VH-VL binders against o27280. Designs and how they scored, part 13

Target 1, 266 residues: o27280
Amino acid sequence: MDSMNVPEVLEIKRIVEESESVKTFIFSWDFRREVRPGQFVMVWDFRDEKPMSVSLIDPVRSEIGISIRRVGEFTDRVHGLSEGDLLGIRGPYGRGFELMGRDILLVGGGIGMAPLAALADEATARGMRVDALVAARTADELLFLDRLEAAGVNISTCTDDGSCGFKGFAHERLLTLEENHDMAAVCGPEPMMFQVMRILDERDVPAQLSLERYMKCAVGICGQCCLDDTGFRVCAEGPVFWSQELSRVREFGRYRRDPAGRRVPW
Below, E stands for the ipSAE of ESMFold2; O stands for the ipSAE of OpenDDE; V2 stands for 0.75 times the mean of E and O plus 0.25 times the DockQ between their complexes.

## First folded at step 20 (VH-VL; framework fv_bamlanivimab)

Design w2 (at its last look DockQ between E and O 0.61; V2 from the best seeds 0.00; counts 0 for: pae E 2.9 > 2)
Fold by OpenDDE, look of step 20:
Structure w2 (fold): chain C 266 residues (1-266), chain A 122 residues (1-122), chain B 107 residues (1-107)
Amino acid sequence: as target 1 above (266 residues)
Amino acid sequence: QVQLVQSGAEVKKPGSSVKVSCKASGYTFSSYAISWVRQAPGQGLEWMGRIIPMWGEANYAQKFQGRVTITADKSTSTAYMELSSLRSEDTAVYYCARDSGYYWDYDYFDSWGQGTAVTVSS
Amino acid sequence: DIQMTQSPSSLSASVGDRVTITCRASQSISSYLNWYQQKPGKAPKLLIYYASRLESGVPSRFSGSGSGTDFTLTITSLQPEDFATYYCQQYDSYPRTFGQGTKVEIK
C-alpha cells in the first residue's frame, strides 16, 4: 500500500456549524496531494472508519473541509469533537467531477451539497456561470447558501414544506426551469438524483452524479460498494458517474445493499 | 392537499383473506412510499410493511411474512394491503400512511388514511 | 426487533400544565425517532420527526429531545386539544416499531 492508504492523523483546525445536524471539519492539507471535488476521504476516529466527501478545497489556506451529517454512532462521536482534537484521514479516493462548458447546473439535496459546494468553488474560480438548485426538506436543512452566494453562484432553493423557495422536490423545481446548461452535477438522495437525471437526459444536458454506498476499503478490493449488473465499484469507478453509466445500473434509485450485502430498499 | 382514502369496513371469517385499498391524491404518488399500520381495539400501533410504488418493492414485518402482500398501482395512485389466513387477533383498524422513507432518509408518516376496520369473527 | 417503552402509560393533567413523556429504546437508535398524536377514532398525526424536528403546522408548545436510547416529548403548556394518546416510533431499523402509547387525560 502506498502512502495514500495510510491514515494521517490530523488535528481539527476549525469546525463550522452548517446546520443543526451538519458540521464541517477543517484540516490542514498538503496540496502536493491533489484532491478534486467529488472525491472522498476515509475518516477514522480510532474506533471506526467512514467515507466522507470533501466539501472544501482551499489551496490558499492549505485547507480542506469535510462536511459530516449526524446520522449514527460514528458521526455522533465525531460531532462531539472539538477544535484541536484528532482524526485519522486517508485518501483522497474515487473519481471526482469533471468540469466542462461555461454554464453549469448543480442540483443538490441535503448533505449531497457537500461535494457540490467544493465543485462550485472550482467552477466559479474558473469563470464559469454556476446555477445551483439546493434542496432540503425544510429551510433549516439547506446547506452552504451563504458560501455559495459569496462565490457568485445563482441559487434556487427548494423545500418540501415551502419554508424556503419552491415548494416541492428538486426535480419538480427543475421542471419549471427552462434554461439549459452545458453540464450538470448532481448529488443527494438517489430517488432525487434518479428523477433529476431523467429530466436532464431528456434535455440532452450532460450530467454527472455522485453516489453513496457502503464503502469499506475505499480501494476497490472488498466489493462492498459494487453496483449490480455492472460491477462498478463506487469507491474506484465512482463515486461520480456520468448519467450514461448510471443508466446501466439497475439498482440506481431503486435499492441498495447493507453492510451484510443484503438488498434493502431506500 | 394530500389525501389518503381507504376502502370501507370489512367483516371476515377466520381463515379468509381481506384486501384493503388506499387511494392517494394531492402529491406525486411515485415520490413517496406507503406504509401500513394496524391498531387492535384499545391497543397501540403496529407496523406491518411498506411499499415503494415507483419500483413495486415491498418489505414486511417478520410477524406478517407469508400472510401479507402489499402492492401499488401507479396508474390509479392506489396501494393495497392483503392479509390472508385471518385470525381473531387480526381484528383491528388498518391504516395506510404516506411514508417519506424513500425520497429522504427521514422515515416518518406525515399523512394517514382514515383507517379501515377489519373484524374477524366466526 | 427494537423495543420502544414509553413512560408513563397514562397521566392526568390540567390545561396549562407542563407535560413530559419519555420513550426508551432497547438499543441505540441515534435520532431516528418520531412522535405521533392520536385522538379517539382518528388516525395518528405526526408531531416530531428525527427526535427534535417539529412537523410543519404543529404548535411550538410541542418539542422533542434526546438521542441514543432515551427520548422525551414535552408539551410546555397543555391545551384542551392536546388530550390524546401519544406514540413514539423508531425508524433505525426494520421493522418499524412504536411505543405502547401514553394517554394524556384531563385531571
Scores: ipSAE 0.709, ipTM 0.888, lowest interface PAE 0.8, mean pLDDT 94
Fold by ESMFold2, look of step 20:
Structure w2 (fold): chain C 266 residues (1-266), chain A 122 residues (1-122), chain B 107 residues (1-107)
Amino acid sequence: as target 1 above (266 residues)
Amino acid sequence: QVQLVQSGAEVKKPGSSVKVSCKASGYTFSSYAISWVRQAPGQGLEWMGRIIPMWGEANYAQKFQGRVTITADKSTSTAYMELSSLRSEDTAVYYCARDSGYYWDYDYFDSWGQGTAVTVSS
Amino acid sequence: DIQMTQSPSSLSASVGDRVTITCRASQSISSYLNWYQQKPGKAPKLLIYYASRLESGVPSRFSGSGSGTDFTLTITSLQPEDFATYYCQQYDSYPRTFGQGTKVEIK
């Protein structure tokens, strides 16, 4: 526990190109530091550090995979790295997903499929039936399909442009799917998660949703990841919240805050 | 397919107002923002503001604050832009555009209306 | 407001030429930059987003590069349908702002 706040410098063992904009960086990992689906790590490139999704938890190979989408200067630099290059990793942090029942629905948009891919592996290993709704803007951005299929996950896809699967948004596709799951896990664009949560609540399906906010300390001290009007800290009480916890959060699905604390639209 | 169809050309006198409509089809209207961009004759593009139809929330460029009102009617899948206190400098083609930034991380205008020419003559 | 300055304002080129258009931001915008093409009497069309990502259906002869304050749009083998005006647009902050445009003319 004593090393949770100090980055460990690790060599990039392998890089998987998941899409034009997403790469998975694979590291050897000592599982004395346990990692659970839905927890996050802070990735340090010796200049800056950012929270990142764990998409692969493989104790057999002693590996973890961190999936990173190219969306800014930090991630541009990391995407420029090669196998053998070094990154600092600290964590894991936060509250992960909890599995219940026998049937789980995963709803993922874009990079949000990363923590859900890790959860799918755990759920299938427990003998659960796993349905996944995988959403993207276009077919080339659908993530982890082969991996999910190999794990025995029942996949439905949707794309905004109709290039693969259902033409439309995840919440629109969800209306046409089976309604009897024991729980759901949701991660993706916050507007998507808001609309998906509304449908799941109407169906009385318990749902866990993974939020993302700006993080500085990752241990709950600096207040940068706090949600309006609740005082919830995404790095401590989350990033995974139950839908009933989120029903009290006015900003959910509507806006976020930048590093300076200014309210910005999604 | 995604389409944005705008109302027809208008000729206005200085000091009056104009209201341009933008009818969306081929997607869930409330799930994307709508931006308004104008282009004066022979000139470049100027962003005026946008609305998120789900919440009815609009943001405006400071230059137009107080003169522009952007609204959306979810029941008709139609956005509106009203510009008041018109001046000859407001002569332009006015475009509505679907704005991806509310839903996906990359923020761009991926579908545009055909444009509405507004002429302000003294 | 973030000022976006394009150069050149216009250029003349022949089919098959390599064309380069630059765009400079008044402050760092990271890679939050898009490129649009506009033909006379038509609405703009998205070509490039996030400085370098090609929009679906856009020919691979178009490419974008740059980050921070300096950005480039390149057309590697100009075609007859590429004669148009090109605009850069930043989305680092509000208001969204466009460059003044670069007109690419035939001959």
Scores: ipSAE 0.465, ipTM 0.778, lowest interface PAE 2.9, mean pLDDT 88
ESMFold2 (binder alone), look of step 20: mean pLDDT 93; pTM 0.951

## First folded at step 21 (VH-VL; framework fv_bamlanivimab)

Design x1 (at its last look DockQ between E and O 0.50; V2 from the best seeds 0.00; counts 0 for: pae E 3.9 > 2, grease 18.93 > 18.9)
Fold by ESMFold2, look of step 21:
Structure x1 (fold): chain C 266 residues (1-266), chain A 122 residues (1-122), chain B 107 residues (1-107)
Amino acid sequence: as target 1 above (266 residues)
Amino acid sequence: QVQLVQSGAEVKKPGSSVKVSCKASGYTFSSYAISWVRQAPGQGLEWMGGIIPMWGEANYAQKFQGRVTITADKSTSTAYMELSSLRSEDTAVYYCARDSGYYWDYDYFDSWGQGTAVTVSS
Amino acid sequence: DIQMTQSPSSLSASVGDRVTITCRASQSIDSYLNWYQQKPGKAPKLLIYYASRLESGVPSRFSGSGSGTDFTLTITSLQPEDFATYYCQQYDSYPRTFGQGTKVEIK
């Protein structure tokens, strides 16, 4: 914890193009700073700082990978960087996923597959059976499929346009899956997570969900990432929550963030 | 196939109201927002508002606030737009459109209804 | 409200031409901009989202560029089916607003 709150300037060791809109930036990492799946880091491009999911945790090679979707000015600038360029990294922060049982279901939408890919690696290394339901708008936006297959994960896909796998949403595909699991881990668009959580709760499957929200500070100092009903801070009390914690939250699933980051109702 | 099928054309007098329906199929209705966009003859496109069917919560352009009501019926997968106190300048084609921004972070209208012509004449 | 101004209002072009349509926002909208195509009597169709991303099934002759306040739609080799009106639309803030349109006509 000795340098967690101070950005360390690290060289981009490798860049993996995961899709047209997503790149994974790989850095050497000193694992005296322990990293767990579901935790995040603050990425600093010397102008702005944004939270980003850790998608690769490799203590053997002393590497971490951070997957970044191009969605605005900050991420546009970061996507323009090359191997050898510098970024500031603070962290890791937040509460990560906890594994239980022998059989885990992962449900990921878009960039939400990033922390789940890291969890899949840990779960398979522990000898768990891992099923993953990977969702995107279109086939070329499905993330980490080769990596998951190489790890021995059983993959189901769904796409809005039907270009790969089930045509429809993750929760619609989930309704057609017949297997029980000891637990689930869910990360993706908040409406997806809400729908998936309802199904998993009805099936009595313990679920952990990771909430991606705009954060001012990774340690919860400012309170801008609070959920209204509970006062929970995503960076301090999450980003990973159990489904029973979220079931009491009025705001979960009801709002979206506009491009400026403000909570807006429909 | 995502489809949005709207109710038929209407002719109305000034001061009356019109209610246009939009029946959705081919996807989970509650998972996407529905927006309403109108186009006056020979004119461009104007966003009126939208609704998140799961919650029944609507958002309106300020220009229409107080005159427009947007609702959704999840049991029939149908959204409605009601415009009151009609004026001749409300003569337009009214479209419903599926809004991706509630579910995915790229906010655009990826599927559109066929349009409903509403004529307001004295 | 963010005003979106397109230029030109109309243009005449031949099959095979390269055409360029510009869109200017009254304030920075980052890359939160979409392009739609509309043919007479039809609903608009999404071509490009996030300023430069082609929607699935849209021909590669369409491209978008720009960020901040200035954006461009380019058709590199105009085809007969491309004669239509094109609209930009911002989603940086509410209300969502459209440009006034650019009509691409046969010469």
Scores: ipSAE 0.387, ipTM 0.744, lowest interface PAE 3.9, mean pLDDT 86
Fold by OpenDDE, look of step 21:
Structure x1 (fold): chain C 266 residues (1-266), chain A 122 residues (1-122), chain B 107 residues (1-107)
Amino acid sequence: as target 1 above (266 residues)
Amino acid sequence: QVQLVQSGAEVKKPGSSVKVSCKASGYTFSSYAISWVRQAPGQGLEWMGGIIPMWGEANYAQKFQGRVTITADKSTSTAYMELSSLRSEDTAVYYCARDSGYYWDYDYFDSWGQGTAVTVSS
Amino acid sequence: DIQMTQSPSSLSASVGDRVTITCRASQSIDSYLNWYQQKPGKAPKLLIYYASRLESGVPSRFSGSGSGTDFTLTITSLQPEDFATYYCQQYDSYPRTFGQGTKVEIK
């Protein structure tokens, strides 16, 4: 039995309130187990299990962070926990981001900023110039701004209502930015990512995008996260994909499958 | 300012078809889905279907499948709902509504048309 | 289809009263629930989205709570302009479905 697939019961070391609906849970981590930005872990509250992106990787403190948005029963329970409480964590799983070049553009929406925040830390630690376009519906939903700023990231914000930064959507803001980067990393609502990818492709900027699908096993066996036509399993071949890979994925930005496997529009 | 302006009231015979228009303004038309919701006199709200203008893909409630057609014209920022084989039970006010669910993972109808009264009578 | 059941169907209240409306889903919908207000002859107006988030411009006397199957809309102090019909609506799955509505009338 692969020990990687057995949940390790970990104590919540700290809880950071990122926003009204998002908390980051910090755990002690043995870095003999490698973890990269863009990878995810399965979080088990001893009743249910959900995939969550790693949002903090701190080898100095020997800690990882998992940012969780309050969206339903599972996350409600998790959000009710306190420091010192226990959670089961197994992983990490999936393909993380790859860094290349000297300057990188991060485009994130909502909770999608979670893996990008971790990537930002790695990129800045490597001496890369990092620009981040952080998008949300409203100002109070923007995540990790202080953290990113502290890391030396150049931040541009975008909100639907104009409560902070550019008024409009992320792809619209991106159109107003003329600077090109060596690569881009994108994570957020899939329609956002689709639009952003198109723009980046037109600009010949290599881009990696992190997808979200219904992931049950996390090890590529159940097929719940399989993408149409390509056979890509988000948990195994992803969740991070290159734009060239996603160009082959018909459903990307157009539709998704619900837990029952039904095709539904975004 | 986001506005949805619908076409005027319709009086139709049973078996005929009605096509209601919804002209959108004040936002990027292709970035939001449009849903159609009807309300019979003195009754509640009933979702009929929706369309993502960017793709032209529509989905329908099963109840109306095969009888309703929802389309969108990006050039005019106008959505349409056509309901065929009309019956008396189709008498209702029909609303178009902007659906935010296209771009974000939360979905709500934040803007509504003024409604179009459709009366089906012999 | 997910059925949404509101309670009560109607209620009478006075200005200044605390009003509570409940909505129950036939299955778990997590937090994918919205609340709307509709006045006679008018289109519905969004009040609450994602179970508890207040729409911009909506008075703070309105609040939403709940997750899973049970949800609540609360008006802390009913105002004259609040007499209307209120609807819950789920967007967990298609088709989108509404509650039958709760009419808040003047006592």
Scores: ipSAE 0.393, ipTM 0.786, lowest interface PAE 1.7, mean pLDDT 93
ESMFold2 (binder alone), look of step 21: mean pLDDT 91; pTM 0.927

Design x2 (at its last look DockQ between E and O 0.81; V2 from the best seeds 0.00; counts 0 for: pae E 4.6 > 2)
Fold by OpenDDE, look of step 21:
Structure x2 (fold): chain C 266 residues (1-266), chain A 122 residues (1-122), chain B 107 residues (1-107)
Amino acid sequence: as target 1 above (266 residues)
Amino acid sequence: QVQLVQSGAEVKKPGSSVKVSCKASGYTFSSYAISWVRQAPGQGLEWMGRIIPMWGEANYAQKFQGRVTITADKSTSTAYMELSSLRSEDTAVYYCARDSGYYWDYDYFDSWGQGTAVTVSS
Amino acid sequence: DIQMTQSPSSLSASVGDRVTITCRASQSIDSYLNWYQQKPGKAPKLLIYYASRLESGVPSRFSGSGSGTDFTLTITSLQPEDFATYYCQQSDSYPRTFGQGTKVEIK
């Protein structure tokens, strides 16, 4: 048995309340096990298991953070936990983001900012210039703003209701920004990501996008996260994809599959 | 200001078809889905289907599958709902509504058309 | 399909009254529940989305609560303009479904 696939029972070291619906759970981490922004871990509450993006990578403190949005029974249980409680963590899995160039654009929506926050830390640590477009429906749903600011990230916000920053969607805000970057990293609702990708393609900005699919095994075996036509497994070939790869994925931004494998529209 | 303006009232015979239009303004048409909801006289609201204007992809309630067609014209920012094989029970006010579910993980109908009365009578 | 059941179907109240309307889903819908107000001859108007979020421009006397299967719309102090029919609507799965409505009438 591969030790990587056995959940390690870890104590919740700290809980950060990011928003009303999002908490970051921090764990001690042995960095002999490499973890990259964009990768995910399987979180096990001893009843169920769900994939979660790594949102914090701190080699200095020997910690990682996992940001979890409260959206269902599993996450309700996890959100009920306290510091000192235990969770099973296995991983990390998947392909993370690759940094290139000197100037990077991050475009995130909602909880999609989780992996991007980790990427921002790495990028800034490398001396890169980081611009982040942070989108949410309303101001109170914007994530990691203080953290990003503290890291030296140039933040632009947009909200559907205009409660903070640009009133509108992320891709609409992006259209108003004239600056080009060496690369972009995108994570959020697929409709958002699709629109953002199109704009970036038109601008000849290389882009990486992180997809979210139902992932059961995390090791490319079960096929639950397989993308139509391409055979891409989000847990193995992803979750981070280049825009050129996603251009081949018909379902991207259009539909997904539920736990039963049924096609469901966004 | 977001506005949805629907076509006028229709009177149809059983077995015929009706096509209702919904012209959107005040926002980026392709960024939101459009849902159609009807309401029979003195009754509640019934969701019929939704279209994503960007791709023209629509999904329908099973009850109307094969009988309803929802389309969208991005050039005119107009959505259409066509209901065929009309029956007396199709007599209702038909509403178009802006659906935010296209962009985010949960949706709601935040803007509505004024409604189109469709009467089916012999 | 998910069935939405409102209670009561109708109620009579006076200006200034506290009004409570409940909505029950046939299965868990988490917080994917919206509330609408409809006046005679008019289109529905969004009041609350995602169980408890107040739509912009809606008076603060309106509030929503609940999660899972049971939800509540509350009007803390009924105003003359609040006499209308109210609908809950689930956005958890397709097809989208509405409650049968609750008519709030003047006492």
Scores: ipSAE 0.387, ipTM 0.781, lowest interface PAE 1.9, mean pLDDT 93
Fold by ESMFold2, look of step 21:
Structure x2 (fold): chain C 266 residues (1-266), chain A 122 residues (1-122), chain B 107 residues (1-107)
Amino acid sequence: as target 1 above (266 residues)
Amino acid sequence: QVQLVQSGAEVKKPGSSVKVSCKASGYTFSSYAISWVRQAPGQGLEWMGRIIPMWGEANYAQKFQGRVTITADKSTSTAYMELSSLRSEDTAVYYCARDSGYYWDYDYFDSWGQGTAVTVSS
Amino acid sequence: DIQMTQSPSSLSASVGDRVTITCRASQSIDSYLNWYQQKPGKAPKLLIYYASRLESGVPSRFSGSGSGTDFTLTITSLQPEDFATYYCQQSDSYPRTFGQGTKVEIK
């Protein structure tokens, strides 16, 4: 438990190019430190440290995979690394997804499919029927389609520009899908998750949604990841929350806070 | 096809107000933000603000705070921009644009209205 | 506010020329940069979003590159319909800001 709070410097074993903007970095991992889908790790490039969701959990090969989208200075630097280069990893942290029932719906937007891909592997291994709605702005940004198909997942796609699947947003596509699920797991842009949550709530489908907030300590003591009005700590009580928990959170889907605590719109 | 159709040209006196409409079609109005951008004669483009119709929330460039009001009517798929206390330097073409940033973490303006010329003269 | 500076302010070119336009942000904007084309009397038209992604229906002779503070729009073989003013625009922070424009004219 003590070792979980100190970054372990690990060698990048393999790099998988998932898309033009997304790479999966694979590391050897000692599974005495259990990892569950929906948990996160803090990735340290020796200059900065960011939370990243685990996308691959492979106890057979003793490997963990972290999928990272190029979006800024930190992720640009990490994308410039090669196999054999070093990164610090601490964790895992947070509450992961819980599986229930026999039929699960996954709704993922962009890189949000990363933790859902890990969940899909667990769900299919348990014999669940898995439907996935995979959303992106354009076809080239749809993630993990081959992996999901190989796992036996029933895939629906949507893209803003209509280049693949349904033309439109994830929540618009969701309205056209069957409503026969025991639960849903949702991860992606927070405005997407809010809209998807509303639909799932109206359908009485239990939903778990994975949030992202600024994190520093990752163990719940610094307060940087707290949600307005409830005091939930994303790193401790989340990042995965049930929809009923999020219905009490006024900021969900509307705004976030930067590292200085300033309100920033989505 | 996504289309934004704006109200017609206006000639206004200093100190008055103008309200420009922007009717959207060809997409789900509440799924995208609407931004307003103006362009004075011979000058570049200036972002004024945007509205997120889902929440009815608008945010504005500081320069226009207090003079501009941006609203949306979901029932008619129409956004409005009202600029008050007009001055001669407010003479410009005013554009509405569909703003992709509501749903994702970065923005671009993928569809634009035809523009509304507003002339402020004494 | 993030200041966006384009270079050059204008240029003259012939059909078939390669044209490059640069845009510099006053602080890092990662890849949150868009490019627009505007012809006289017309609304701007999106060409490139997220620094390098080509908007649907835009000819492949247009391309964008860069990240951080320095960005480039390239037209690899200038066509008669490409004579226009080009604007960069950052979407990293509010307010959204545009470059001053680059006018591409027939030599």
Scores: ipSAE 0.208, ipTM 0.668, lowest interface PAE 4.6, mean pLDDT 87
ESMFold2 (binder alone), look of step 21: mean pLDDT 92; pTM 0.947

